# Ledger of designs, part 21: VH-VL binders against q9zuu9r114to356

Target 1, 243 residues: q9zuu9r114to356
Amino acid sequence: IAWKDLTVTMKGKRKYSDKVVKSSNGYAFPGTMTVIMGPAKSGKSTLLRALAGRLPPSAKMYGEVFVNGSKSHMPYGSYGFVERETQLIGSLTVREFLYYSALLQLPGFLFQKRSVVEDAIQAMSLSDYANKLIGGHCYMKGLRSGERRRVSIARELVMRPHILFIDEPLYHLDSVSALLMMVTLKKLASMGCTLVFTIYQSSTEVFGLFDRICLLSNGNTLFFGETLACLQHFSNAGFPCPI
Short names: E, the ipSAE of ESMFold2; O, the ipSAE of OpenDDE; V2, 0.75 times the mean of E and O plus 0.25 times the DockQ between their complexes.

## First folded at step 12 (VH-VL; framework fv_tiragolumab)

Design k2 (at its last look DockQ between E and O 0.29; V2 from the best seeds 0.00; counts 0 for: pae O 2.8 > 2)
Fold by ESMFold2, look of step 12:
Structure k2 (fold): chain C 243 residues (1-243), chain A 127 residues (1-127), chain B 113 residues (1-113)
Amino acid sequence: as target 1 above (243 residues)
Amino acid sequence: EVQLQQSGPGLVKPSQTLSLTCAISGDSVSSNSAAWNWIRQSPSRGLEWLGSTYYRSDWYNDYAVSVKGRITINPDTSKNQFSLQLNSVTPEDTAVFYCARESYTDFWSDTYSFDYWGQGTLVTVSS
Amino acid sequence: DIVMTQSPDSLAVSLGERATINCKSSQSVLYSSNNKNYLAWYQQKPGQPPNLLIYWASTRESGVPDRFSGSGSGTDFTLTISSLQAEDVAVYYCQQYYSSPFTFGPGTKVEIK
């Protein structure tokens, strides 16, 4: 995936600040993790949605988004998008939730659907939780936030997307859960899924797992490149890395 | 090489239970990469998928709606076989019955066929 | 259930001539997300189980001669044998594997004229 001169404007309540993303450029290589980092209101979620073709009706996009060299709209099921907060069915086990999602969304042999679900469970490190109830708001002994987050990602994996967009995969996670999530996502990327996701902030350990980074501030791209180049770029300029 | 060898009686009286067995060589009935199916063929119904058994973290069965409630497919890991039981048969169940393997290769690949078939067993339901 | 129909019911073709078999599904078997038609063609000779010829509507299985080709999309599909050989005398079935229950066409018998 690549983007060139990508600008997004909004008809917000403050008309003089209608450019949310300002002339952004970047790319993500197949099978890698590309992160969009920035503080609140930096435009990172808007950029993510623009790349995925999921901008709200109030937004206007300028510039170009290329998928494998084509401007063509991504076909349904060729990409996945995981929202910041997810709606799961707490009365189902993890396995049941994923399998029913596969039955509703996929054609093909039933054994293949079951097998895709089992592979998604394994890929998201959910094997120990597969037969547990998801639980949640009204249920006791539900999954913790890290496990619930992995289930929401696994549901999108059932569609076998070649590219997966994730809005804040570390949202509301403690340090241990956040590290597990990133290790899991790194392994997933190495298996052939291209990942693009947003992060508000990260620890030094998590930062080292990213392949490429896009730093945003006030809609502007401050840096785009490999993680090592990010550290070198700010070190060479005399600024600390804005991790 | 994977081979499927069928066995069972060729004549069953109406209202009785049809019982067939498929023995597997060159693969395991508990393989994570295979599902084990029964398919029948008759002049009146043509080719008809009946159901499957397979293992993915647990044992699962899928049955065609047309025979659901009458059909049972069981694995036997000790003999490396799987069986078909069809209850309350009528003359309309007369057919050649085949066992067949369905393969799963990996997460990104789609299954498109049954790759290995048994030799077929003609079962006649008649008084 | 997706109903599969085939035409003709039987076909007599001279050796070396073209044979064309049609298959129609009661609803689309095209999955737009991967742009694949979940349709297969099988050949069955007397005393044998069906043997796969074509999958994804147009992709030839390994070892299947080039004279067999599949075409079509959505609901209308065609199997073509460009130059009929004596060994091609068989019954040919289309099958959808888009949705359970997976259904087969009634078959088309191909004979030498």
Scores: ipSAE 0.609, ipTM 0.819, lowest interface PAE 1.5, mean pLDDT 82
Fold by OpenDDE, look of step 12:
Structure k2 (fold): chain C 243 residues (1-243), chain A 127 residues (1-127), chain B 113 residues (1-113)
Amino acid sequence: as target 1 above (243 residues)
Amino acid sequence: EVQLQQSGPGLVKPSQTLSLTCAISGDSVSSNSAAWNWIRQSPSRGLEWLGSTYYRSDWYNDYAVSVKGRITINPDTSKNQFSLQLNSVTPEDTAVFYCARESYTDFWSDTYSFDYWGQGTLVTVSS
Amino acid sequence: DIVMTQSPDSLAVSLGERATINCKSSQSVLYSSNNKNYLAWYQQKPGQPPNLLIYWASTRESGVPDRFSGSGSGTDFTLTISSLQAEDVAVYYCQQYYSSPFTFGPGTKVEIK
């Protein structure tokens, strides 16, 4: 996936500018992890949605998004999108939830649905939780936030998308859960999935797992490139890398 | 190298149970990268998939509708083999039965069909 | 169920000549997510089990000679033997593994003219 001179405007969303994303350029190679990083209201979620073709109707997008060298029609099932906040069915086990999700997402899709579900469970390291009730938003009665987030991602993996967009996969995760998430996603990428996700901030350890970084601030792309080059980029400019 | 070795009787009387076993070498019956299948072949019905057994954090079975209710495929991890039981057989069940491995490459590629087969067992249903 | 058909039923080809076998599925076996065709080709010789030749419609199994090639997408597929050899005399089957139950074509018998 690649994007060129991508600008997104949203009327009334910001006090000072309607431009949420300003002339952003970047790309993500197959089987790699590209992170869109930035502070709150930096435009990172908007950029992610723009790349996924999931902008709200009130938004206007300028520029171009390319998928495999062609302009941006991603067919059904070719990509997944995981929202920052996802609704799970607490009364179901992880396996049941994914199974029903598969049934809903795969109308007329006559794959062995159970296999697809189990593969998704395994891919997201949820094997130990397959038979556990998801539970509500109360951690005492169900899955923890990290597991819940992984379940949300697993739901999208049922279709086995080649591109997976995830809005803030580390949202409200502790350091251990965050690292586990990133390791899990890294493995997913190594299996051929292209991952593009947003992050507010990360530890040095997590940062090192990214292949490329798009650093946003107030809609501007401060940096795009290899993660390892980020530190040098800012160092050369006399600043620390804003991770 | 993966090898499948079939065993079982070649003659079964009507209404009795057909039983075959497929011994696996070079792979595991509980492999997450494989499913273990039974397929039969006859002049009248051609190649027909009957069912599979596979392990994905738990054991699963898929059966063809044509034999559902009469078929059971069971894995045996201790012997690294899996078996076929077909109840209430009729002459129409006469066929060469094959066990086969359904292989999976990775998460994204999924299955890529049957790469290893047993030698086949002719089972004749006759009084 | 997806029904598989093949044409012709039998084919006689001279040694060294091209053999072409067609396979058709009653519905598309192309998966939009990965853009792969869940279609395989098998070669079966008398007294032997089927031997996998091609998977994903066009990928040769390890050890399969280069003269074997698969093409097609969606519902129409073709197996081509660019230069028929004596050892290629067999029945060839297409098979879809897009959906359960997996189904096979009726087979095409290839003989030497």
Scores: ipSAE 0.159, ipTM 0.701, lowest interface PAE 2.8, mean pLDDT 90
ESMFold2 (binder alone), look of step 12: mean pLDDT 92; pTM 0.942

Design k4 (at its last look DockQ between E and O 0.37; V2 from the best seeds 0.00; counts 0 for: pae O 2.5 > 2)
Fold by OpenDDE, look of step 12:
Structure k4 (fold): chain C 243 residues (1-243), chain A 127 residues (1-127), chain B 113 residues (1-113)
Amino acid sequence: as target 1 above (243 residues)
Amino acid sequence: EVQLQQSGPGLVKPSQTLSLTCAISGDSVSSNSAAWNWIRQSPSRGLEWLGSTYYRSDWYNDYAVSVKGRITINPDTSKNQFSLQLNSVTPEDTAVFYCARESYPDFWSGTYSFDYWGQGTLVTVSS
Amino acid sequence: DIVMTQSPDSLAVSLGERATINCKSSQSVLYSSNNKNYLAWYQQKPGQPPNLLIYWASTRESGVPDRFSGSGSGTDFTLTISSLQAEDVAVYYCQQYYSSPFTFGPGTKVEIK
């Protein structure tokens, strides 16, 4: 996936400008992790939605998004999108929840549908939680936030997307859960899935797992490139890398 | 190399139970990358899928509606085989029965349908 | 259930000539998410079980000669033998694995003219 001169305007979103994303350029290679990083209201979620073709009706997008070198709208199922806030069915186990999703959305025999569910569980490191009730928004009675987030990702993964967009996968996660999430996603990327996700901030350890970084501030892209080059970029400018 | 070897009687009387066994070599009946199926073939009904057994963190059986209630497919991990039982047979059940593997090589590829078959067993239902 | 049909019922082709078999499904077997057709082709010789030739409508199984090719999408599919050989005399079946139950076509008998 690649984007060129991407500008997103949203009426009423900002006090001084309707532009939420300003002339952003970037790309994500297959099987890699690209992170859109920035402070609150930097435009990172909007950029992610723009790339996924999921902007709200109130938004206007300028520029171009390319998938495999072509300006094409990604069909349903070709990509996954995980919202920051996702609704899960608390009364179901992780396996049941994913299985119902498979039944509704996937072709093939029951064998295949069961297989993909198990693979998704494994891919998201949810094996120990497969038979556990998801529970409600009260984490004390169900899965913890990290597991819940991984379940949300697993639901999208059941569709076998080539590109997976995830909005704030580390939202409200502790350092251990965050690292586990990133390691899990890194493994997913190594299997060929292209990952594009947003984060507010990360530890140095987590930062090192990213392949590329798009750093946003107030809608502006401060940096785009390889993770290793990010530190050098800011160092050369006399600033620390804003991670 | 995967091989499926079928065994069982070729003649069954009406109302009795048809029983066949499929021995697996080169793969496991409890493989996470395969389902084990029974398919029959007759001039009147053509090729017809009957059911499957497979292991995915648990044992599952799927049966065709046409034979549901009369069919049982059981795995035997100790012998690495699976069996077919069809109860209350009628002459309409006369067919060549095949066991077959449905492959699931990886998450991204999905199923490749039936890649390995047994040699087939003609079962005639006659008084 | 998805109903599979084939045409012709039988086909006589001279050695070295092209053989074309058509298969139709009552419903689309194309999955929009991955753009794959859940269709397979089998070859069955007398006294033998079906042998998988093509899956995903156009992908040859390992060991299958390149003279065999599958094409089509959605509901209409074609198996082509570019140059018929003597060993290709058989009945050919299409099969959908898009939805349960898996269903087969009635078969097309290919003979040498």
Scores: ipSAE 0.790, ipTM 0.895, lowest interface PAE 0.6, mean pLDDT 93
Fold by ESMFold2, look of step 13:
Structure k4 (fold): chain C 243 residues (1-243), chain A 127 residues (1-127), chain B 113 residues (1-113)
Amino acid sequence: as target 1 above (243 residues)
Amino acid sequence: EVQLQQSGPGLVKPSQTLSLTCAISGDSVSSNSAAWNWIRQSPSRGLEWLGSTYYRSDWYNDYAVSVKGRITINPDTSKNQFSLQLNSVTPEDTAVFYCARESYPDFWSGTYSFDYWGQGTLVTVSS
Amino acid sequence: DIVMTQSPDSLAVSLGERATINCKSSQSVLYSSNNKNYLAWYQQKPGQPPNLLIYWASTRESGVPDRFSGSGSGTDFTLTISSLQAEDVAVYYCQQYYSSPFTFGPGTKVEIK
């Protein structure tokens, strides 16, 4: 996937329009993790949605998005998109939830559908939780945030997307759960899934796991390149430590 | 090299149970990458899928609606084989029965239908 | 149920000539999300079980000669034997595996003229 001169504006009710993403350029290689970083209101989620073809009707996109050298026309179902927060069905086990998702969305033999679910469970490190209830109802002990987040990602995996877009995979996770999520995503990418996701902040340990970084501030792309080049670039310029 | 070898009686009386066995070599009946199917062929109905057994964290069976309630397909991991039992047979069940492998090589490739078949067993239902 | 039909019912072709078999499904077997047609072709010689030739409508199974090719999408599919050989005398079946029940076509018998 690549994007060139990508600009996103809001359709305004007033005389002035604001650019949310300003002439962004970048790309993601197959089987790698490409992260879009920046503070709140930097345009991270808007850029992610623009790349996935998921902009709201109130937004307008300019510029080009290329998938495998062709201008963007990603077919429905060829990619996955994981929202920041996802509704899960707490009365189902993890395996049941994923299996019913596969039954509703996939054609083919039931063996196929069952197999995709089991592989998604394994890929998202959910084997120990597969037969547990998702929970989340009052008085019901269920999965913790990290496990629930992995279930949300696994649900998108049953569609077997070539590219998976994830909005804030570390949202509301403690530092231990966040590190384990990133290790899990790194392994997923190494298995052949192309990942593009947003994060608000990262520790030095998490930062080292990224393959490529797109750094945004106020809609501007401050840096795009490999993680090592990013470290060298901002080290030479005195990059501020994350808070 | 995967081979499927069928065995079982070729004559069954009406209302009795048809029982066939398929022995597997070159693969495992408990393989996560395969499902084990029974298919029959008659002049009146042609080729007809009957059902499957497979292992994915647990054993599962899927049966065609046309024979559901009469059919049982069981794996036998110790002998590396799987069986077909069809209850309450009628002359309409007379057919050549085949076992077949359905493969699932990996997550991205998915299944690609029946790649290995047994030699076939003609089962005649008559008094 | 997805009904599979084939034409012609039988076909006689001279050695080395092209044989063409058509298959039509009553509903589309194309899954647009992965752009795959859930359609297979089988060869069955007298006294033998069916043998898988082609899956995903156009992908040859390993060991299948390149004279066999599949084409088509959605509801209309074709199996082509570019240069008929003596060992190709058989009945050919199409099969959909898009939805249960998984159904086969009635077959097309291919003979040498």
Scores: ipSAE 0.592, ipTM 0.816, lowest interface PAE 1.6, mean pLDDT 82
ESMFold2, look of step 12: ipSAE 0.541; ipTM 0.789
ESMFold2 (binder alone), look of step 12: mean pLDDT 92; pTM 0.943
ESMFold2 (binder alone), look of step 13: mean pLDDT 91; pTM 0.938
OpenDDE, look of step 13: ipSAE 0.315; ipTM 0.747

Design k5 (at its last look DockQ between E and O 0.35; V2 from the best seeds 0.00; counts 0 for: pae E 3.8 > 2)
Fold by OpenDDE, look of step 12:
Structure k5 (fold): chain C 243 residues (1-243), chain A 127 residues (1-127), chain B 113 residues (1-113)
Amino acid sequence: as target 1 above (243 residues)
Amino acid sequence: EVQLQQSGPGLVKPSQTLSLTCAISGDSVSSNSAAWNWIRQSPSRGLEWLGSTYYRSDWYNDYAVSVKGRITINPDTSKNQFSLQLNSVTPEDTAVFYCARESYTDFWSGTSYFDYWGQGTLVTVSS
Amino acid sequence: DIVMTQSPDSLAVSLGERATINCKSSQSVLYSSNNKNYLAWYQQKPGQPPNLLIYWASTRESGVPDRFSGSGSGTDFTLTISSLQAEDVAVYYCQQYYSSPFTFGPGTKVEIK
């Protein structure tokens, strides 16, 4: 996936400018992890949605998004998108939830085997939680935030997408859960999935797992490139890398 | 090398139960990278997939609608084999039955093709 | 269920000549997520089980001679034997594994002219 001179405007979103994303350029190679990083209201979620073709109707997008070198719309099943806030069914086990989700997403002619659920469970390191009730938003009685988030991602994986967009996969995760999430996603990438996701901030350890970084601030792309080049870029400018 | 060896009677009376066994060598019936299938072949119905058994943190079975309610495929981990039971057989069930391995090696590909087959067993349903 | 059809029913080809077998699916077996065609080709000789030749529509199984090739996408597929050999006399089947139940074509008998 690649994007060129991508500008997103959203009326009423900002006090001084309707531009949420300003002339952003970048790309994500197959089987790699590209992170869109930035502070709150930096435009990172908007950029992610723009790339996924999931901007709200109130938004206007300028520029170009390319998938495999073409401007064609991504077909159903070719990509997954995980929202920052996802609704889970607390009364179901992880396996049950994913099973029903698969049934809804994969009509009869696409639902091959029940093992698709198990594949997703395994891919997201949820094997130990397969029979556990998801629970409500009270994490004390159900899955923890990290597991819940992984379940949300697993839901999308039943489609076996080539590209997976994830908005804030580390949202409200502790350091251990965050690292586990990134390691799990890294494994997905190594299997050929292109991952593009947004994060506010990360530890140095997590940062090192990214292949490329798109750093946003107030809609502007401050940096795009390889993770290893990020520190050098800012160092040369006399600043620390804003991770 | 993976090998599948079939065994079982070749003659079954109507309304009785057809029983076949497929012994696996070179792989495990509980492999996470395989599914174990039964397929039959007849002049009237051609090649027909009947069902599968496979292990993915738990045992699963998929059956064709055409034989659902009459078919049971069971794994035997102790003997590294799996079996076919088809109840209430009629002459229409007469066919050559094959066991086959279905590969599951690619996460993104999902279900796969049949790369190894048993030698086949002709089962005739006749009074 | 996805219905598989093949043409022709039988084919007589001279030794060394090209044999072409067509397979059609009632629905597309191309999966948009991975852009793969869930289509396989098998060769079956008398008294033997089917032998896998091609999978993913165009990938040859290990040990399969290079004279065998698969092509096509979506609903239309072709198995080609570039130079028919005596040992290639058999019935060839296509099979979709895009959706359950997995279904096979009726087969095409290839003989030597």
Scores: ipSAE 0.421, ipTM 0.778, lowest interface PAE 1.4, mean pLDDT 91
Fold by ESMFold2, look of step 12:
Structure k5 (fold): chain C 243 residues (1-243), chain A 127 residues (1-127), chain B 113 residues (1-113)
Amino acid sequence: as target 1 above (243 residues)
Amino acid sequence: EVQLQQSGPGLVKPSQTLSLTCAISGDSVSSNSAAWNWIRQSPSRGLEWLGSTYYRSDWYNDYAVSVKGRITINPDTSKNQFSLQLNSVTPEDTAVFYCARESYTDFWSGTSYFDYWGQGTLVTVSS
Amino acid sequence: DIVMTQSPDSLAVSLGERATINCKSSQSVLYSSNNKNYLAWYQQKPGQPPNLLIYWASTRESGVPDRFSGSGSGTDFTLTISSLQAEDVAVYYCQQYYSSPFTFGPGTKVEIK
């Protein structure tokens, strides 16, 4: 996927300073992990949604988005999008939840659907939790936030997406859970899934796991490039790198 | 090369149980990449899928609605085979029965068709 | 259940001539997300089990001669034998694998004229 001169504005707003995303450029290589990083209201979630074709009706996009060099919209089901907050069904086990999602969304036979579910469980490191209840109103033994986050991502993996867009995968995670999530996502990318996600803030350990960084502030792209180049660029200029 | 070899009696009396086995070579009945199916063929109904057994973290069975309640398909990992039992048979159950492998290649391809078949067993239900 | 129909029920074709078999499903077997048709073709000779010829509507299984080709999309599919050989005398079945249960067409018997 690539984007060139990508601008997003709200309906009726035309001034450059009123734009949520301002002339952004970048790309994500197949099988890599590309992060859009920035503070609140930097435009990172809007950029993510623009790339995925998921902008709300109140927003207008200008510029170009390329998929494999072609100006085209991604077909339904060829990509996954994980919202910051997702609904899980606490009365179901992890395996049941993913299986019913596969049953509703995929063609094919029950063996194929179960196989996709087991692959998603393995990919998200959920094997030890597969037969556990997700948790609900009456259940004290439900999943923790990190496990719940991995389940929400696994649900999107059931669709077998080529590209997975994730809005704030580390949202509300402690530092240990955040590290485990990033290691898991890095492994997933190495298996052939292209990942593009947003992060508000990261530790030095998590930062080292990213392949490419798109750094946003107030709608502007401050940097786009490889992780090491990001650190070196800001260090050479005498500015502290945003973290 | 995967081969499926069927065995079992070809004549069953009405209201009795039809019992067949399918021996697998070149693959494992517990393979994560395959499901093991029974399909029958009769002049009146043509080819009809009956059910499957497969292993994905646990053993599962899926049965066609038309025979659910009468059918049992069991794996045998020690002999690398799987069986069909169909209870309370009637002359309408007379058919050639085939075992067949349903393949699953990987997460991204998701292919589901029958690539290897047993030789077929004609089972006649009559008194 | 998805009902599969075939036409004709039987056809006779001279050696070396083209044979054309049609298959129709009661529902689309095209999955728009991957743009693939979940349809297979099988050949069954007398006294033998079915043999897979074509999957994804148009992809030949390994070892299948080039004279066999599949076409069509959605609900309408065609198997073509471009130059009929003596060994091609058989019954040909289409099968959908889009949704459970597996369903097969009633078959088309191909004979030499």
Scores: ipSAE 0.363, ipTM 0.686, lowest interface PAE 3.8, mean pLDDT 80
ESMFold2 (binder alone), look of step 12: mean pLDDT 91; pTM 0.924

